# Ledger of designs, part 31: VH-VL binders against o27280

Target 1, 266 residues: o27280
Amino acid sequence: MDSMNVPEVLEIKRIVEESESVKTFIFSWDFRREVRPGQFVMVWDFRDEKPMSVSLIDPVRSEIGISIRRVGEFTDRVHGLSEGDLLGIRGPYGRGFELMGRDILLVGGGIGMAPLAALADEATARGMRVDALVAARTADELLFLDRLEAAGVNISTCTDDGSCGFKGFAHERLLTLEENHDMAAVCGPEPMMFQVMRILDERDVPAQLSLERYMKCAVGICGQCCLDDTGFRVCAEGPVFWSQELSRVREFGRYRRDPAGRRVPW

## First folded at step 18 (VH-VL)

Design cd3
Fold by OpenDDE, last read:
Structure cd3 (fold): chain C 266 residues (1-266), chain A 118 residues (1-118), chain B 107 residues (1-107)
Amino acid sequence: as target 1 above (266 residues)
Amino acid sequence: EVQLLESGGVLVQPGGSLRLSCAASGFTFSDYGMTWVRQAPGKGLEWVSMISGSGEWIYFADSVKGRFTISRDNSKNTLYLQMNSLKGEDTAVYYCTRGDYSYPFDYWGQGTLVTVSS
Amino acid sequence: DIQMTQSPSSLSASVGDSITITCRASRKIGHYLNWYQQKPGKAPNLLIYEASTLQSGVPSRFSGSGSGTDFTLTIRTLQPEDFATYYCQQSLSTPYTFGPGTVVDFR
């Protein structure tokens, strides 16, 4: 293996409690190694390794943040860690978001807001107008609201139960929002992203969407994250895809493959 | 050949409950989201509810939210619609269809008649 | 919600005729429109999806066109079996909505 792909053992500098199930782990980062919103790193807890999106990029403090949702054994172990503990980090990998135009729309669901939060910081730093539609099942699952607000982002919220903002789904809320955006970035559950993509398509808004798939190597070799028919590797050609690319991906919004390669419907 | 067969439609009183079933065959059931559409006598079609392949993503029309529940058993290739607090306005032929947010409704069952009357 | 309308509500035609049914959405829906045929006492059948794509098994005499808010279903050389009600349906967003239907009768 390339020495550049060897995990660097880093100390957890800070932990931010984002919600009941989401923590952001902050690490010192050498920015000689460039990292872009939408890219991911492989997190190694010395037992297993998982891809995680970068949710914070702070060149001033020389820090990056990785937001992790508690969803299984690996993340359970990681969530048990404390400041000062160690993790292995290698990367960053994948294609990140591209910013274009003056006005950008961010549409995120749940933990999908992680890479979008980093994108929001970059966009606002560039002087772009940023609108963000933040979706979750319930109010307590809405992520990064204070952070986004502090960055000057215009926030709209929607929740399935109506506990905060618009009662309904992201694509439904999107129909009620203005249409004048130069580009959109979308990340969240694929059923959400699929439906949001249709609306953006109807509006002729260029859209980038970030996919999540099972990854092993993260360097485009093993093929575990290949999308059916297209041969797209989420770790190499993605995880950020243009809507035009995803329109060619039959499985998008419909199913994914588990570690054994079995089809799992959404 | 794709087949969808609804059952369970009967006469019920207002405020009553009823469970409809849709038996699917001829395709990999879990690969498709499923949808219920209803049609009042002599009227048009009305979308009622939709459920994803895994069953984790569910959508309802406002007219039935809080009263109806949609579910599926992929091991039995069966779609369900639990209808509670039934109203006269719920009187209709209920169709199960193959299709969701990503697929048009390309196959329909024969429908089952639900009549809500005093 | 997106409201769908159709015109005409009903029409009479003869075998061999060409007929046109119009569907209009209350807002732009791109090409996200489907057409269904429902024969008396039967379940609906998909004819056209994505505004203009013919469903497999549907005769080529059926065609769909349009984008944005206005859509058209055309039946060329009408056949006896085409006696039915036709519905448009927007597939852009939930709740999915249908047009009120167009009844096609034979003279």
Scores: ipSAE 0.945, ipTM 0.971, lowest interface PAE 0.5, mean pLDDT 96
Fold by OpenDDE, last read:
Structure cd3 (fold): chain C 266 residues (1-266), chain A 118 residues (1-118), chain B 107 residues (1-107)
Amino acid sequence: as target 1 above (266 residues)
Amino acid sequence: EVQLLESGGVLVQPGGSLRLSCAASGFTFSDYGMTWVRQAPGKGLEWVSMISGSGEWIYFADSVKGRFTISRDNSKNTLYLQMNSLKGEDTAVYYCTRGDYSYPFDYWGQGTLVTVSS
Amino acid sequence: DIQMTQSPSSLSASVGDSITITCRASRKIGHYLNWYQQKPGKAPNLLIYEASTLQSGVPSRFSGSGSGTDFTLTIRTLQPEDFATYYCQQSLSTPYTFGPGTVVDFR
């Protein structure tokens, strides 16, 4: 196996608490190994391994950030770590986002904002106008607002409970926003992404969407993350897909497969 | 054959509560989001609520938000609509239908009549 | 919310006639439009989805067209069983909304 596929044991340089349930772990990174927004790494805590999106790419400081939401045993353990502790990191893997045009719309839900935050940094650095629709269930779950604002991103928020911004869902808020964008990047729960994708389709805005699936190898071998009917491997052909590609994926927005390979509805 | 059968529609007083059920058969229930649509007497169709296959994603019309709850039991192939604080304008035939944000409403039950009156 | 309108509200036709019902959305909804048929005392049935795709089992005399804000349902050779009310429904965004319906009567 390629040396790239062997986890490198890295020290956690810093931990940023993004919210009650989300932390960003920052690592030194050798940028001779290129990393793009939308790509992911496999994080190994010496017991288990999980794919995590890269949420920060800082070539100046030679650092990357990985934002992790506390949702299960693995993430519980990781959230218990401190600065100076070690994690195994291998990657990056997958297809990242492609920036096009001058005006970009980012639509993110919850932890889905992680890769989009990295994309926002790149887009703004390129002089693009960036609009971001940040969605969450509640205000306290909205991520990266200060970071996005500091980067010059025009932010719109929506929350299911109306605790911040528009009361409702991202696709509903999107209908009320202006339509002038050259491309869109979307990441979040698939029910959100599916509905957002329809609106973007109606507006003829090219859209890239980042999928999350259960992964094991991350190198397109095991097939655990293979999407039905297409043979697309989320770890290899994705996780970023164009809307046209996802239109061919019947399971998108409808179901996913669990570690046992069973269909689980959204 | 896909079948949907609503039940629970009765006469209730304003401010009352009622739970409707929809029994599904003939398809893998959990593979589809489900939707409630109602029709007041002599009127058109009104979307009421939608629930995803897992039940995690729920949507409501503004007219019923805060008063109605939607749920499902996939082990029983049953969809539910809990209606609280009922009003006269809630009087309608309530249909359960197979469909969600990704599927059109391709199958409908026969409907169950809910009458809210003093 | 997206408002849906239909025209006409009602029409009378004879068996064998070709009829057209129009549906209009208050904003562009692409091709995200469904048509339903409801016979008196019965539940609605899906006829067309995605503006022009015929639902399985629906006779080919039914057809849908349109995109953006204006849509049409056409019945080329009206049959006795086509006596019904027809509804359009936008499927672009929640809350999903229906047109007010078009009643088709026979002369």
Scores: ipSAE 0.946, ipTM 0.971, lowest interface PAE 0.5, mean pLDDT 96
Fold by OpenDDE, fold request of step 19:
Structure cd3 (fold): chain C 266 residues (1-266), chain A 118 residues (1-118), chain B 107 residues (1-107)
Amino acid sequence: as target 1 above (266 residues)
Amino acid sequence: EVQLLESGGVLVQPGGSLRLSCAASGFTFSDYGMTWVRQAPGKGLEWVSMISGSGEWIYFADSVKGRFTISRDNSKNTLYLQMNSLKGEDTAVYYCTRGDYSYPFDYWGQGTLVTVSS
Amino acid sequence: DIQMTQSPSSLSASVGDSITITCRASRKIGHYLNWYQQKPGKAPNLLIYEASTLQSGVPSRFSGSGSGTDFTLTIRTLQPEDFATYYCQQSLSTPYTFGPGTVVDFR
């Protein structure tokens, strides 16, 4: 195995509780290893390994953050960790977001806001105007609002139950927003992303979307994260894709494959 | 051959409840989102509700939000529409159709008539 | 919500005629428009999706065009079985909305 692929055992520097189900784990990072928003790392708890998006990139403090949602056994274990505990981190991997223009729109759903939060920091640091549409099922699941606000991001929220902001879905809220963005970055549930992508397409706004798939190797060799028909490897050609690329991916927004290779509908 | 068969449409009193069913065959049911569309007598088509393949993503028209629920049983290849607090304006032929946010409504059932009247 | 309109509301034609139905959206919807045909007492049938793609099994005499806000359905060499009501439907965003329909009758 390439040395680049050997997990580095890192100490959890601090933990930020973002919501009831989401925690951000902060690690010291050597930025000689460049990391971009939209890229992911493989997190190893010495029992299992899972891909996680980088949600914080802080070259000044020499830190990165990984936001993890509690959704299963692995994440349950990780959420049980404390500051000072150890995790294995290898990466970063994948294609990250590209920034262009002056005005950027971020559309995120749930934990999908993780990579977008990092992108927001970069964009604002570059002097870009950043609008963010943050979506969640309920108000308590909205992520990174304070962080985004502090960064100067113009935030619009929507919740399924109307507990905060627009009552409805992200694509519905997006339809009501102005069409003055040079590019968009989207991350969240694929049903959301699919519908958001259509609106952005109609508006001729270049859009990048981050996909989530089951990953094993993260280095494009095992094929577990291959998208049907195209052969795109989410870990190599993605996880960030342009809308034009995803338009060729039949499974996008419709189904995914589980670790056994079975089709699972959204 | 793709087939969709609606059932459950009857006469019901205002404020009443009714559950419609749609039996699907001829395709992998779970691969497609499903949609309910209704048509009042002599009127046009109105989108009512949509449910994803897994059933986790559900959408409603404002006119039925809070009153209707949509569900599916993939093991039975059946789509459901639970209608509560029915109103006169809910009187319509209800169509089950294959399609969702990613597919056009390419197959339709024959429809089932729901009549809400005192 | 996106409002859909159609014109005309009704038209009379003869077998062999070429007819055009127009659909307009209250806002730009790109190419996210579908056309349906409905005969009395029957369920709708998909004719065209994404503004111009012919549904499998639909005769080639049907064609769709347009983008943005204005769309057209054209039926060349109208056949007896083509007398029906035609609906456009935007597929850009929920709630999905249909046009009011255009009735094509025998002259």
Scores: ipSAE 0.946, ipTM 0.971, lowest interface PAE 0.5, mean pLDDT 96

Design cd3
Fold by OpenDDE, fold request of step 19:
Structure cd3 (fold): chain C 266 residues (1-266), chain A 118 residues (1-118), chain B 107 residues (1-107)
Amino acid sequence: as target 1 above (266 residues)
Amino acid sequence: EVQLLESGGVLVQPGGSLRLSCAASGFTFSDYGMTWVRQAPGKGLEWVSMISGSGEWIYFADSVKGRFTISRDNSKNTLYLQMNSLKGEDTAVYYCTRGDYSYPFDYWGQGTLVTVSS
Amino acid sequence: DIQMTQSPSSLSASVGDSITITCRASRKIGHYLNWYQQKPGKAPNLLIYEASTLQSGVPSRFSGSGSGTDFTLTIRTLQPEDFATYYCQQSLSTPYTFGPGTVVDFR
């Protein structure tokens, strides 16, 4: 195994409570190992291992952050950890986002805002204008609003229940926003991303979308995250894909495969 | 052969409730989102609601939000539309169709007539 | 919401004629437009999707074109079974909306 494939045992430096169900775990990071927004790491709690997006990249403080939503046994265990506890982290893996142009649109749903928050930081640091559409079911599930605002991001929100911002879905809100972006980055539930992608396509805005799929090896060997028909491996060719690439992926937005390899509809 | 068969359309009083069913066959039901489209007598087509394959993603027209509920039972290959607080303007033939945000409406049932009248 | 319009609302034609129906969206919708045919007392049938792709089983005399806001459905050689109402539908965003329909009658 390459050195990057050996988990490094790191101490949780800090924990940020993002919401009731989301925590960001901060680690010291040696930036001789480059990490890009959109890439993921494999988090090992010495029992199980799961891919997690990097949500914070801070070269000044020599820190990275990993935002984790409490959704299952693994994440439940991780959420039970405290500052000073240890986790194994290997990576980063996958293709990250590529920034281009001057104006960027970020569209995120739920925990999908994690990698986009990191991207927002990079984009703003480069002097880009960043617009972000942050979507969630309810206001209390909207993530990283204060952080994005502090970074100078122009934020639009939408919630299913209308508790904050536009009442409705991200793709619906997007139709009401200006069409002046050089590129877009999208991350969230695939039904959201699929519909957002169509709007971006109509607008002829180059779009990158980050898939959140089940992964096992993270190194393109096991094929567990292979997308049907295309042979794309989410861990290797992704998780960030261009819209043109995903247009070739029949299963995108329609179904995914569970750990057993069974098709599960969205 | 893909087949969709709607049922449940009857005469109801304003303010009443009704549940429509759509029995699907000839394809893997869960692979497709399903949609309800209605057509008032002598009028055009109106999109009503859509539900994803798993049932987790649901969309409604504003005209029926808060009153209608869409659901599906993939084990029974059946789509449902629960209609509450029915109004006269809800009078229409209701079609179930295969299709969602990613598929055109490529197959339609023959529809079931819902009449809301006092 | 995206509003859809059609022109004409009705037209009369003869067997063998070539006819054109237009559909317009209130905003740009790319190629996300479908065409449906509906005969009296029957359910709609999909003819064209993605503005120009012919649905399987649909005769080649049907064709769709256009992008952005303006779309066209053409029937090159009208057959007796083609007398019906035709609807366009935008598939860009919810709520999905249909045009008001175009009735094609016998001359």
Scores: ipSAE 0.946, ipTM 0.971, lowest interface PAE 0.5, mean pLDDT 96
Fold by ESMFold2, last read:
Structure cd3 (fold): chain C 266 residues (1-266), chain A 118 residues (1-118), chain B 107 residues (1-107)
Amino acid sequence: as target 1 above (266 residues)
Amino acid sequence: EVQLLESGGVLVQPGGSLRLSCAASGFTFSDYGMTWVRQAPGKGLEWVSMISGSGEWIYFADSVKGRFTISRDNSKNTLYLQMNSLKGEDTAVYYCTRGDYSYPFDYWGQGTLVTVSS
Amino acid sequence: DIQMTQSPSSLSASVGDSITITCRASRKIGHYLNWYQQKPGKAPNLLIYEASTLQSGVPSRFSGSGSGTDFTLTIRTLQPEDFATYYCQQSLSTPYTFGPGTVVDFR
């Protein structure tokens, strides 16, 4: 059995309240287990286990951060924890983002900015120019703005209600932004990602998009994270896919499957 | 096989409200996003509003934002358009069509006429 | 908003003619363009999506071409049922704007 399939029990070192509904939990981490932006971990609260994206990768301080949005019973319990409390972590799993060129566009919706914040840190450390389009329903839900600004990222914002930045959706704001990036990385609600991908395709910008699907084993054995048309396993061949790979997947942007295998529309 | 049947179009006064319905059959309604398109008498087609299969992603043309709302009841296979603060320029045949950001508008209803006049 | 124009606004033709209708977008839209046919008193029908792909059941005398900002619908060997109004529609981004239409009438 691979030791990455057994949760390591770690103490919560620090909690950052990112918004009313999002907290980042920071742990000490032995970076002999390499972690790449876009990979995920399984977080175990001793009752249930859910996949979460890594938002902070700090080898200098030997820390990782995991950003968790309160959306249900599991995440409610985790949000109730304090510094010093314990969580199990197994991983990392999946394929992360690959950086290329000198100029990258990040497009993040809501909690989808979490893995992109980690990617932004790596990109700026490599001397790349980073533009980020940060989207949310309301201003209160825009994540990581101060962190991105401190890293030297050029930020554009949009909110559905217009409370901060452009009033409208990410793909609508994107139409008005500079068109000369070498690549894009996209993470957020799948309908947003589909519409953003269409614009990036028109611009001939290579795009990597991070998908979210139900997971159980996280290593590709149980089949719970498979995409219909291709058999791609989100936990193994993804969660980050190139736009060319997703163009062969009719499911992308249109539906997902629940644990019982039923189609669930977006 | 796929059928879309609009209803609710009537004469209303400016400032009034009206709710249109579209009954769907012959396909799994919740699997598809839905769209309203309108056509003023003697004029071209105008995209109005769009809703995803779950009802969670909703889009509007600027001309109707803040005045119209779109919803669906997947248990009744029905799409709705609530039209408030109606203006003369809202006079049109309103079509229900199957499609959203991910799929072209492949099936259309017969339309229902909304007339806004004093 | 992405504005769409069509030319000509109308044309007259005879059964058996070949005709061409053009559509232009106010910005590049790639291949994200659809064509619809609307007969008098009836709902529109999808003819072509993604600039050049025929919808199932559409006769092969219809063809679409173009990319970027300029697109063409061609109808070869017009039939009596082809006298209608034709609309282009960009599918790049909301709002999904239609062209003003081209009326194809009997000569």
Scores: ipSAE 0.815, ipTM 0.921, lowest interface PAE 1.0, mean pLDDT 91
Fold by OpenDDE, fold request of step 24:
Structure cd3 (fold): chain C 266 residues (1-266), chain A 118 residues (1-118), chain B 107 residues (1-107)
Amino acid sequence: as target 1 above (266 residues)
Amino acid sequence: EVQLLESGGVLVQPGGSLRLSCAASGFTFSDYGMTWVRQAPGKGLEWVSMISGSGEWIYFADSVKGRFTISRDNSKNTLYLQMNSLKGEDTAVYYCTRGDYSYPFDYWGQGTLVTVSS
Amino acid sequence: DIQMTQSPSSLSASVGDSITITCRASRKIGHYLNWYQQKPGKAPNLLIYEASTLQSGVPSRFSGSGSGTDFTLTIRTLQPEDFATYYCQQSLSTPYTFGPGTVVDFR
């Protein structure tokens, strides 16, 4: 196995509290190893390993950030860590986002905003106009608003309960936004992404969407992250896919497979 | 053969509550989102509510938000519609249909009549 | 919300006729439109989805066309069993909305 696939033990440099359930862990990074928004790393806490999107890419400070939502045993352990503690990081892996045009639309839900935040930084650095639709169930779950605002991103928010911004779902809010964009990047729950994708399709806006699937190897070997029918490996051909690619994926927005390979509906 | 069978439609007074059920068979129930559509007497079709396969994602028409709840029991292959604070305008035949944001409404039950009247 | 309209509200035709029903959306909805048939006292049946795809089991005399805001349902050779009410439905976004329906009666 290539040494690039061996986890590097890194010290947590800083921890940013993004919300009650989300923390961003910042690490020193040698940028001789390139990383792109939309790519992921495998995070190893010396007991288990999980794929996590890169949410911060800072070549100036030589740092990367990984935003993690507390959702299970692994993330519970990671959330219990402090600055100075160690984690194993290997990667980056997968296909990241491709920027094109001058005007970009970001549509994110919950923790899905993590890779989009990194993309926003790159886009703004390139002088692109960035609009972001940030969705969450409640106001407290909206992520990276201050960071996006500071970067010059035009932000629209929507919450299921109406606690912030538009009351309703992302696709519903998007429908009310009539502005066109050269490209869109989408990340969040698949039911959201599916419905957002339809609207973007109707508008003829090229769209890239980031999928989440159970991953084990992250190097396209084990096949546990394969999408039905197409055989797309989320870790290799993804996690970022074009809408045209996902239109061929029957399971997208409908179901996923758990670690045992069982179908689980959304 | 795909079959959907609604039940529970009765006469109820305004302000009353009623729960409708839809028994599904002939397909893997959890693989599909389900939808309720209603039709007032002599009127057209109105989308009421939709629920994803797992039940986690739920949508309502504005006309019923806050009054109706949708749920499902995949172990029983059954879809439910809990209707509270019923109004005369809720009088309709209620149809259970297979379909969601990713599927057209390709199968429908026979419908069950809900009458809200004093 | 997306409003759907249909034209005509009703029409009379004879067996063997070719008829066309029009559906219009208040905004562009791409190809995200479905057509349903409903007979008196019966549940609706899906005829066409995604504007032009014929549902399995539906006779080929039914066809759908259109994109954007204007859509059409055509029955090339009307059969006795085709006398019914037809509804269009946008599937672009919630809340999903139906057209008011078009009644096709015998002449």
Scores: ipSAE 0.946, ipTM 0.971, lowest interface PAE 0.5, mean pLDDT 96

